# VH-VL binders against q9m4b5: the designs that were tried, part 29

Target 1, 129 residues: q9m4b5
Amino acid sequence: MQQQGSKSGSEMEVTWEDQQNINIFSRLNNRVHDLDDDIKSAKEKCENLEDAGNELILADEEMVRFQIGEVFAHVPRDDVETKIEEMKEATCKSLEKLEQEKESIVTQMAALKKVLYAKFKDSINLEED
Short names: E, the ipSAE of ESMFold2; O, the ipSAE of OpenDDE; V2, 0.75 times the mean of E and O plus 0.25 times the DockQ between their complexes.

## First folded at step 27 (VH-VL; framework fv_tislelizumab)

Design q2 (at its last look DockQ between E and O 0.05; V2 from the best seeds 0.00; counts 0 for: pae E 13.5 > 2, placed apart)
Fold by ESMFold2, look of step 27:
Structure q2 (fold): chain C 129 residues (1-129), chain A 119 residues (1-119), chain B 107 residues (1-107)
Amino acid sequence: as target 1 above (129 residues)
Amino acid sequence: QVQLQESGPGLVKPSETLSLTCTVSGFSISDYYVHWIRQPPGKGLEWIGVIYYSGSTKYNPSLKSRVTISKDTSKNQVSLKLSSVTAADTAVYYCAREGYPSGYLFDYWGQGTTVTVSS
Amino acid sequence: DIVMTQSPDSLAVSLGERATINCKSSQSVSNYLNWYQQKPGQPPKLLINWASFRERGVPDRFSGSGYGTDFTLTISSLQAEDVAVYYCQQYNSWPYTFGQGTKLEIK
């Protein structure tokens, strides 16, 4: 056991645990960036499929041209409507899963922000501005 | 310094289209969502809509048939058009940034611009 | 639409006393709940995000709590500059919706 000098005044010490929390925050931040792009894309696709379904109904043609892979085929409008609804359901379910993962990560980041800002206040910046 | 500023005419006649512009500095509208929110005099806040990163939009269902939000990335501007206005559309109109991470609403607001619908 | 209901609509509190504002949602919004302060002639200012995370620069006397449908904003020791209207706002589901506001005044 070794005699330790005392710290003076208001100096702040960064511990190993503090550094680990900062590193965890950085990794979560990077993951949220990846998720954010995927969520934006999924929201756009779901809304575009909704709009496509609405336009198909308004067009009122019995046979429509629909892309299957690299080719277009003439298919019954009801089959295209069914396919659009299937794609909307799949996309919206995928979006829900992405948002659930993001909620978990954002909650973890918020908790880390509380801990780190409570200790370091303005001497650390965890915001992207 | 992140800043948003609304501009447009303060008076609009009934049945006309109100048109507002949000000019943004300190960030790119290619990287952040910008929303429109309004507040009738002495009343609460109503979310109008948002323009996505891709340029796609989402609108409050109560306004969807009358509202258009668009952007001009080269000017760092987001625009709001609301057609067929009535006295019920009299409000202060704000643009606001969805910050980081996505879903962090709303960390920066414009000062607001007052729009009065009157003959 | 998720309806956000604040209580009370108006609140008068003495300087240095505790002020409590409640917000209830018509369905779960998890922790996707924000609190804003709005002073006359100014836009709303974000105080609390994720139900309980205090924004940078917001005094420690402000705190938020809750999860799901029941949320609370607390000012532990009211200051004169805290006179404002306070709004809760959910962002769990489209459209995003705000509470009707709570006017906080000095008694």
Scores: ipSAE 0.000, ipTM 0.554, lowest interface PAE 13.5, mean pLDDT 82
Fold by OpenDDE, look of step 27:
Structure q2 (fold): chain C 129 residues (1-129), chain A 119 residues (1-119), chain B 107 residues (1-107)
Amino acid sequence: as target 1 above (129 residues)
Amino acid sequence: QVQLQESGPGLVKPSETLSLTCTVSGFSISDYYVHWIRQPPGKGLEWIGVIYYSGSTKYNPSLKSRVTISKDTSKNQVSLKLSSVTAADTAVYYCAREGYPSGYLFDYWGQGTTVTVSS
Amino acid sequence: DIVMTQSPDSLAVSLGERATINCKSSQSVSNYLNWYQQKPGQPPKLLINWASFRERGVPDRFSGSGYGTDFTLTISSLQAEDVAVYYCQQYNSWPYTFGQGTKLEIK
């Protein structure tokens, strides 16, 4: 997000409150980007865990090769399945919370936009390209 | 009244794990980001990490491999764990609230707790 | 990481005189800069946020200026209670980083 000043607009007085609102908006926007990265990562992890679970279901072996760090171990399929499900649940819950946080921030940003655009009109641009 | 208070053992042996708790009152940790910052004796401040509303965390890369921050909303507490400690980890440890929505700033701090790493 | 460098490391100023502390960042931090005051045995106290806005209760003699890479904390008329270590801190990028601190004493 880039703040763009109007070249043609009337000289509007920017108050301390206005500046604070702009600053907060900018910081919230940056936070959203951070959350986007985290959400993306969490989604990928969730998908990977789901895929792993699916592959495991297709396995006929009672003992499966499982990589723990740099070591391969033979682990009962059922134990691996349980672990994958636990990890999936945890990851999905984390994802949900991240999304909720983002939603909250976006809502706050929208409120700030209303206030800032009401005052500055076209002399300010709070939209991302 | 907003208050943060750090607690934990003041002495930790090398290679052990440092565990600290930040007990919060006057606000909910579900409503604010909580940070950990430390200060070695006679030195400046080092940011350790933060825990988000969601429980997501960010860590200083210099400490990432050794640091874990978590929280217990039921107790309104934030925890810090630092593994494999050395003498370099001797410091006053602070938990701090990130002010919101006034800005991303540390508006309230605990008094700090001194941790000494010594055999 | 963004490196914050303060100057000077220490300064002594007479009562009633102006004190000036500089903070430089290795990269632009826009106005995402805070100033803190720390007295012995106490945690840091926030003085200035957004590079130039005083926190509530902070005396008018404190002021912050700057944008990008160069910032300044000014105490227009030093008071006895202003003896402390001052830190700048950027929150533009992770990880948050602090200046090394400036020790302010009375001359």
Scores: ipSAE 0.027, ipTM 0.684, lowest interface PAE 5.1, mean pLDDT 89
ESMFold2 (binder alone), look of step 27: mean pLDDT 92; pTM 0.944

Design q3 (at its last read DockQ between E and O 0.66; V2 from the best seeds 0.00; counts 0 for: pae E 2.1 > 2)
Fold by ESMFold2, look of step 28:
Structure q3 (fold): chain C 129 residues (1-129), chain A 119 residues (1-119), chain B 107 residues (1-107)
Amino acid sequence: as target 1 above (129 residues)
Amino acid sequence: QVQLQESGPGLVKPSETLSLTCTVSGFSISDYYIHWIRQPPGKGLEWIGVIYYSGSTKYNPSLKSRVTISKDTSKNQVSLKLSSVTAADTAVYYCAREGYPSGYLFDYWGQGTTVTVSS
Amino acid sequence: DIVMTQSPDSLAVSLGERATINCKSSQSVSNYVAWYQQKPGQPPKLLINWASFRERGVPDRFSGSGYGTDFTLTISSLQAEDVAVYYCQQYNSWPYTFGQGTKLEIK
């Protein structure tokens, strides 16, 4: 799916800056899709860590199996609980940054869309389907 | 005038951490992505990673476990740290910007700084 | 990783003649290809973006073409100042990758 408008056969002059803006819009759209994939992955990890933490809170055993590299070791429950919470905090902060990044890019795309539609009206299509 | 300037120690010992700073002028790192790219002597270019507006990062998988890119918006600086260096990390290191509004690569580069890993 | 393979690795062209450098990606990169010129002791200089979009201030003798996997940089009439190493680069997918470079010399 291309995010660039058609330029062939147009009766309106397309300036260097117009072409640059069209190319920028296409690149930003690609960036949003990449970010959506990253956001989905980070969300899943954060939710999995939350679930693991909840399981550990409900556990009766004071020592639990924890994977270290390719082997399991028995470690104190409280140490695993601390590690999971640290990983969750880091992952959820990363998710917040990704969501902020996407919002910034969507805002830039909206501004470019406004400029390009103002110039080209119906002769360009910047919408996805 | 848009300018990027890399700085840091030219000589780094094996197993230590390489630490570089990209200082920019003529634009804000809040409005542009900053990338790091390196070039070993007599060789081609290798992309290291990027830092986004939000501070989120992407790294080359070949370096991901050893690399950290961060920024200090108040100083308009972007930092690169590469841990556990070997002779293979000897290169010229560049910072470069991705255009505002995130439009085109890599319109401005720093002059580069040579880092040698030895002794 | 997407591998960008340039050909030839080196070429010599007479002044005023056409130089052609090819770049092939291991998978489609659409038009997300940039071309750079690098002279000794200098950083790369952006010539062409989006496969064919000439950067402001780049002489008209430089042109780029291609889409998908096959890309070409052409210098229509070689000048002495064009002696350099030329790199293609894809930015369609992470990690960004560069071709190995093509050294252009005067014959």
Scores: ipSAE 0.563, ipTM 0.817, lowest interface PAE 1.8, mean pLDDT 87
Fold by OpenDDE, fold request of step 29:
Structure q3 (fold): chain C 129 residues (1-129), chain A 119 residues (1-119), chain B 107 residues (1-107)
Amino acid sequence: as target 1 above (129 residues)
Amino acid sequence: QVQLQESGPGLVKPSETLSLTCTVSGFSISDYYIHWIRQPPGKGLEWIGVIYYSGSTKYNPSLKSRVTISKDTSKNQVSLKLSSVTAADTAVYYCAREGYPSGYLFDYWGQGTTVTVSS
Amino acid sequence: DIVMTQSPDSLAVSLGERATINCKSSQSVSNYVAWYQQKPGQPPKLLINWASFRERGVPDRFSGSGYGTDFTLTISSLQAEDVAVYYCQQYNSWPYTFGQGTKLEIK
């Protein structure tokens, strides 16, 4: 959050609510970045599980060796198939929830921007570089 | 008025699962994060975890393998499950809200519910 | 995890005198620090948020300061009702963490 110090003319009073909104906006902005990291990680995991599942389908062996991320497994094919599908479903659902969360936060930020810009106009900058 | 209220068994046996419920009134749990915090007798505060708007959760790494937080929007309730409890899990358990616009961080707490882990 | 360390662990102050409680974080937490007051048998009560932002209904004698790693809660003139345990908390990063608490008593 950048506040331009050159107030030409009427000194605008910053209220308790204004300060609260500014602080919240800053916090939400940081939270979006945290969510981006979580989303990225979840996407990678979802993709890895999908790939592992596809590889397993192509395997003819009763015992299969496969990699999820940096982890190698050698286990019965049928057991792994079920487990991978369960993990994939859970992980992808988790990803969806994270994306929904980000959308919710971004929506809140947009609302706060409107309120803050309505009051402070060009004396405040809420845009991220 | 805003109110959070924790409920659950006051006594849990070792190795069992502790189940608590946070019942909320005066606001919707869909509009706030709900956190669980606990306090062992005569000790400080420990953050357990949080449930987001979307239902996504974040847990304390020290408890991650044993903790599950969920919510029922139709009942306006948030649940905490802690598996494989030991004496170290004896504490007062609180739920607290975090959210905009009425407040932000932990502006309202439940009164807490005492949980004792004993055989 | 970010460790929050309060000092002192206990403090005895005369009525009308200034009470000062310090809180240090193991790494920078910006201004994402809160202070709570807890009385026996009650949940913590939020006093200060954003390191220096006093919550509504909190007396003016309470103030918070600090940024980065060093934070301070000050009671300018101690009152009898201020006897309690005080906690600092960071919410810059997961997991949220609290200080060990400072017990404030009347001297």
Scores: ipSAE 0.832, ipTM 0.923, lowest interface PAE 0.5, mean pLDDT 93
ESMFold2, look of step 27: ipSAE 0.551; ipTM 0.810
ESMFold2 (binder alone), look of step 27: mean pLDDT 92; pTM 0.944
OpenDDE, look of step 27: ipSAE 0.696; ipTM 0.871
ESMFold2 (binder alone), look of step 28: mean pLDDT 92; pTM 0.941
OpenDDE, look of step 28: ipSAE 0.516; ipTM 0.829
ESMFold2, fold request of step 29: ipSAE 0.494, 0.228, 0.549; ipTM 0.792, 0.713, 0.814
ESMFold2 (binder alone), fold request of step 29: mean pLDDT 93, 93, 93; pTM 0.947, 0.946, 0.946
OpenDDE, fold request of step 29: ipSAE 0.829, 0.358; ipTM 0.920, 0.793
ESMFold2, last read: ipSAE 0.508, 0.462, 0.484; ipTM 0.802, 0.786, 0.778
ESMFold2 (binder alone), last read: mean pLDDT 93, 92, 92; pTM 0.946, 0.946, 0.943
OpenDDE, last read: ipSAE 0.340, 0.820, 0.208; ipTM 0.784, 0.915, 0.753

Design q4 (at its last look DockQ between E and O 0.47; V2 from the best seeds 0.00; counts 0 for: pae E 3.8 > 2)
Fold by ESMFold2, look of step 27:
Structure q4 (fold): chain C 129 residues (1-129), chain A 119 residues (1-119), chain B 107 residues (1-107)
Amino acid sequence: as target 1 above (129 residues)
Amino acid sequence: QVQLQESGPGLVKPSETLSLTCTVSGFSISDYYVHWIRQPPGKGLEWIGVIYYSGSTKYNPSLKSRVTISKDTSKNQVSLKLSSVTAADTAVYYCAREGYPSGYLFDYWGQGTTVTVSS
Amino acid sequence: DIVMTQSPDSLAVSLGERATINCKASQSVSNYLAWYQQKPGQPPKLLINWASFRERGVPDRFSGSGYGTDFTLTISSLQAEDVAVYYCQQYNSWPYTFGQGTKLEIK
């Protein structure tokens, strides 16, 4: 992020708490980017599990090869389908939590932005390029 | 007065599950992240993981398949479970607070609880 | 994983003299670096955050510097109560990692 972090000479002073808030804002912005990576990964996993389930119904095979640890075994197609649905539901739950976390962080950033802009007005820039 | 306190069995048998609880006072786990860190005897510190506001978690990849961190906001408690333990899991286990607003680490630590993995 | 390497592993310094501890990250951690002090039988205590931001209540003889990969903790005038193990820790990337520690003693 872009910061000015300077005194105007007459209007405001940068306190210890102000510098801490600026550092926290920068950290939270980085945290959002990390969460976006996790969200993207979870979305891709959900899509892959959906595709795998569709391929099982299209193949219409009774027994399929499925990896159990380091060994492939022939298992009933319905058992694999059940496992895939369980994994999809778990991944969707995880994705929902990640989205909620991102919203919480964005809300905290907005609150910090409001406080910092109220104090420093146009002498600080907390917006992305 | 901010305080974190770890509790749980000090002795755990190999292959079993280690269960610890961090009870906090002076702040709400709804407002702060709580992390788990461990320190084997005479060695350095290893970060285990964190639970976020939403209940989502992030774990050290070295432990991810065996670790679960959860919280109970009504009791102001964060729990750690580590399955399939071995002697390598013998350590002092700490819970620690990430400062509010989140973004600086770790301003308060518990006193730590010693866990020994042995028959 | 980002490897944090401290140097030296141990250090002996006379009372009132300057102590310097270095920490090197295997890749950039920006300023997301903390320094901790740990005395025997106690949890770590946060001294410095964001590489150079001294926590409230920490004596001003402690200072931190650095950005990216190379960081330094300096104690400008060593006191008897500063005998401890010191750790650096990065929180730029998952997993968070600590240096191996530097034991500081009085000469």
Scores: ipSAE 0.313, ipTM 0.741, lowest interface PAE 3.8, mean pLDDT 85
Fold by OpenDDE, look of step 27:
Structure q4 (fold): chain C 129 residues (1-129), chain A 119 residues (1-119), chain B 107 residues (1-107)
Amino acid sequence: as target 1 above (129 residues)
Amino acid sequence: QVQLQESGPGLVKPSETLSLTCTVSGFSISDYYVHWIRQPPGKGLEWIGVIYYSGSTKYNPSLKSRVTISKDTSKNQVSLKLSSVTAADTAVYYCAREGYPSGYLFDYWGQGTTVTVSS
Amino acid sequence: DIVMTQSPDSLAVSLGERATINCKASQSVSNYLAWYQQKPGQPPKLLINWASFRERGVPDRFSGSGYGTDFTLTISSLQAEDVAVYYCQQYNSWPYTFGQGTKLEIK
């Protein structure tokens, strides 16, 4: 993300500190995008695991076909259920941590925005489209 | 005082797994990203990967299939595992800090630990 | 991957003279460019961040410039303690990549 300067208004002197804040903001913004991708992936995995768990519950077979890497094995349903639940829990916890990290970064960005907008007003645009 | 220190075996056999630990003091690994970088003898620097606050990781695609980075917050340690090592993996391995919100990139490094892959 | 190419690979400069090292990226890295100094037996030391910002404790004789694909590290007046290998590094995109390094010696 790059700052978008507004052509409207008087030219304001950009100090070293200002530029540093802008750079930090930009870097944090990039990190948020990285986290968004990770969060999306984690959500999808969590959903897939939940769906798999639900399907397994509906199964009436004691032994189920389970894919391990590129190999299919017959595994007790209960074992698969346990494994899916463990994977789901781990994935969901990971998701939560990712969201917390994002929230922390967003909070930092908000603080920087406040400082930068206080100085530059409408001569700077830190918003994403 | 901020300090990072790499540790692990200095000698690893081919096809084995290299395991290194980065012990951190003076700050919490929960507040900083930690990177691994290596440098073959007489050559330049290669970025290996990073671990986020959340524990999420990014790896160099050239090493992705062989690399695992993890952390133990209770010990304030970051670990690197590199499987199926060859002579090409002989290098000095560094862990380095990336700080937020200061935006510092690799502002602190460990002294590095030498790993030789040899039979 | 973004390829970082430094030039020259090595240079010798007289004490008190200007040293110039160039770094070119295969694609734009904006201002996400860092410079490091590495002395024998030591880890790299961060000198410049965001292409032109000196880190704390870095002498004023060091300066960085550039944006996009072309960057320059300048030592205005070379000192004996400046003998080292210098690396540029982009952190615009994963994976982070380094230049091949430039060995700076005293003529």
Scores: ipSAE 0.712, ipTM 0.873, lowest interface PAE 0.8, mean pLDDT 93
ESMFold2 (binder alone), look of step 27: mean pLDDT 92; pTM 0.942

## First folded at step 28 (VH-VL; framework fv_tislelizumab)

Design j1 (at its last look DockQ between E and O 0.66; V2 from the best seeds 0.00; counts 0 for: pae E 4.9 > 2)
Fold by ESMFold2, look of step 28:
Structure j1 (fold): chain C 129 residues (1-129), chain A 119 residues (1-119), chain B 107 residues (1-107)
Amino acid sequence: as target 1 above (129 residues)
Amino acid sequence: QVQLQESGPGLVKPSETLSLTCTVSGFSISDYYIHWIRQPPGKGLEWIGVIYYSGSTKYNPSLKSRVTISKDTSKNQVSLKLSSVTAADTAVYYCAREGYPSGYLFDYWGQGTTVTVSS
Amino acid sequence: DIVMTQSPDSLAVSLGERATINCKSSQSVSNYVAWYQQKPGQPPKLLINWATFRERGVPDRFSGSGYGTDFTLTISSLQAEDVAVYYCQQYNSWPYTFGQGTKLEIK
């Protein structure tokens, strides 16, 4: 069976399937940016709760001021400690799920990059610089 | 076969909470994003919000104070709750799948469920 | 919110002729536009994604064009089954918004 040689480095015509892959990559990239915002917010909240819990351990008081909305109330230290730990557990678990979603999406994007760069070489730029 | 089906009460009294469930088959809500969209009688479409497979949500700002979307992965269900309803909330409510990871918006819709808000 | 404005609100086209529906966004939405067909008593059906990409199973007579703010859905040869209301939708910016709809009738 005879074969026709192909040009090394020749540009390929963009097909509808290629356009689909480019569009999918672009949408996944936008989702990663949304996730990054959510992850940053969740990280800050989780870290703030960790810091609040640590500060409470260092305090030498049985009653502490605890913020409820825009007001403070004096609450037993043990009750505040329990509440902070519950909030921290929920918030940090949510952060873990957000990071798992991002990792899944980045993996999908990497697969698309491999296919698109293999076909189009340096004719496209899919990098997030 | 991919299918989405909305269910819930068809009549809701003003000021009460509307509660709907979207039950899906043929795919897992762990792998796809689910949206809610509504359509008042004889009118156009309004996007309500989305729940991502991580459980995070985004809501239409016009409804954000009153809406909650949640999911139950073990039952393959997504729920919609809309509090303090008025006659303006009368509509057909749809759940729809975003074609993640392929990036198709709303490739499958449920049949819709009609909700009327009236005394 | 990005406003999607369709024109015309209604049109009548003879069988076998071309139907054209326009959609204009109040600001750039790149190519993040979808088109839907909705028949009475049915949910919307996705026809076109990314402004120009025809969905699987959608007949070749449907095509989309546009980028930025001006978008067009074209039915090259109208069939009786194409009688419906058509909606454009942007998903470039939060919240996602739909056009008001265009009712397509046979003349």
Scores: ipSAE 0.143, ipTM 0.702, lowest interface PAE 4.9, mean pLDDT 85
Fold by OpenDDE, look of step 28:
Structure j1 (fold): chain C 129 residues (1-129), chain A 119 residues (1-119), chain B 107 residues (1-107)
Amino acid sequence: as target 1 above (129 residues)
Amino acid sequence: QVQLQESGPGLVKPSETLSLTCTVSGFSISDYYIHWIRQPPGKGLEWIGVIYYSGSTKYNPSLKSRVTISKDTSKNQVSLKLSSVTAADTAVYYCAREGYPSGYLFDYWGQGTTVTVSS
Amino acid sequence: DIVMTQSPDSLAVSLGERATINCKSSQSVSNYVAWYQQKPGQPPKLLINWATFRERGVPDRFSGSGYGTDFTLTISSLQAEDVAVYYCQQYNSWPYTFGQGTKLEIK
């Protein structure tokens, strides 16, 4: 995000509020990138748990090998299935919340963008490369 | 009036878990990121972690394995848990807010609560 | 982690004189730098945000400058109430990190 010199000869006065809005927009943009990383990780975890659940459904064994920290234990299949489902639900819910937060921030950014472009027009670039 | 206030035990034994609460008034924790910062006696400031709107958290890598931050929106409170404490965890603990769209970082702090780790 | 290094560690300045505190980051942090004032028994008080913006209620004698890796807090005319420890902080990247602090005293 950079301010470019006005080509139109009318020097627009950049107010304190304008600069603040630019700074806030930049900060929100950074936050979106942070959330993108978190969302990606959460999606992967959710998918992994889903896959694990599906694999477990196909298992015929009554007792299955389950990893708890650094230890492997034999646990009843039904118990593991329940645990995986709980974990999946929690993880996917967390993912949903992350996505909602991102959406909220993006909405805020859009509002700031509108205000800034209304004033500065082509003298400002708020687009990501 | 905006106010943050830390509360918890002033004394914790080694290897136990430190539990603190940040009670917020004058604003909703759902509209702000809430941070925890600590300051050992006579030393500088150390950022511990933050909790997002969504409840997601970021922690200082130096403390990540021992720290948990959570929140209760119904009570407008944020909690900090630090497990396996040692003397090195003796400090004044602060909570502070970061909010949008104001964009202000740590514009309001709690008064801090002193935690001493001792046998 | 981004390391914030302040200089000097301590500073003694006469009343009415200029005080200058520097802060260097180990890598670029753009303008995501804040300055705090801390007095004994009190939490840090935010003075400057985004490297150059004074917070509400902060006297005009306080100013911040810098971008990238080099930042400066300036008190144009030191007052008795300015005796405190000052901290810089970056919030460009996780984890947030603070300088080690600069103790400002009256000479």
Scores: ipSAE 0.699, ipTM 0.872, lowest interface PAE 0.8, mean pLDDT 92
ESMFold2 (binder alone), look of step 28: mean pLDDT 93; pTM 0.945

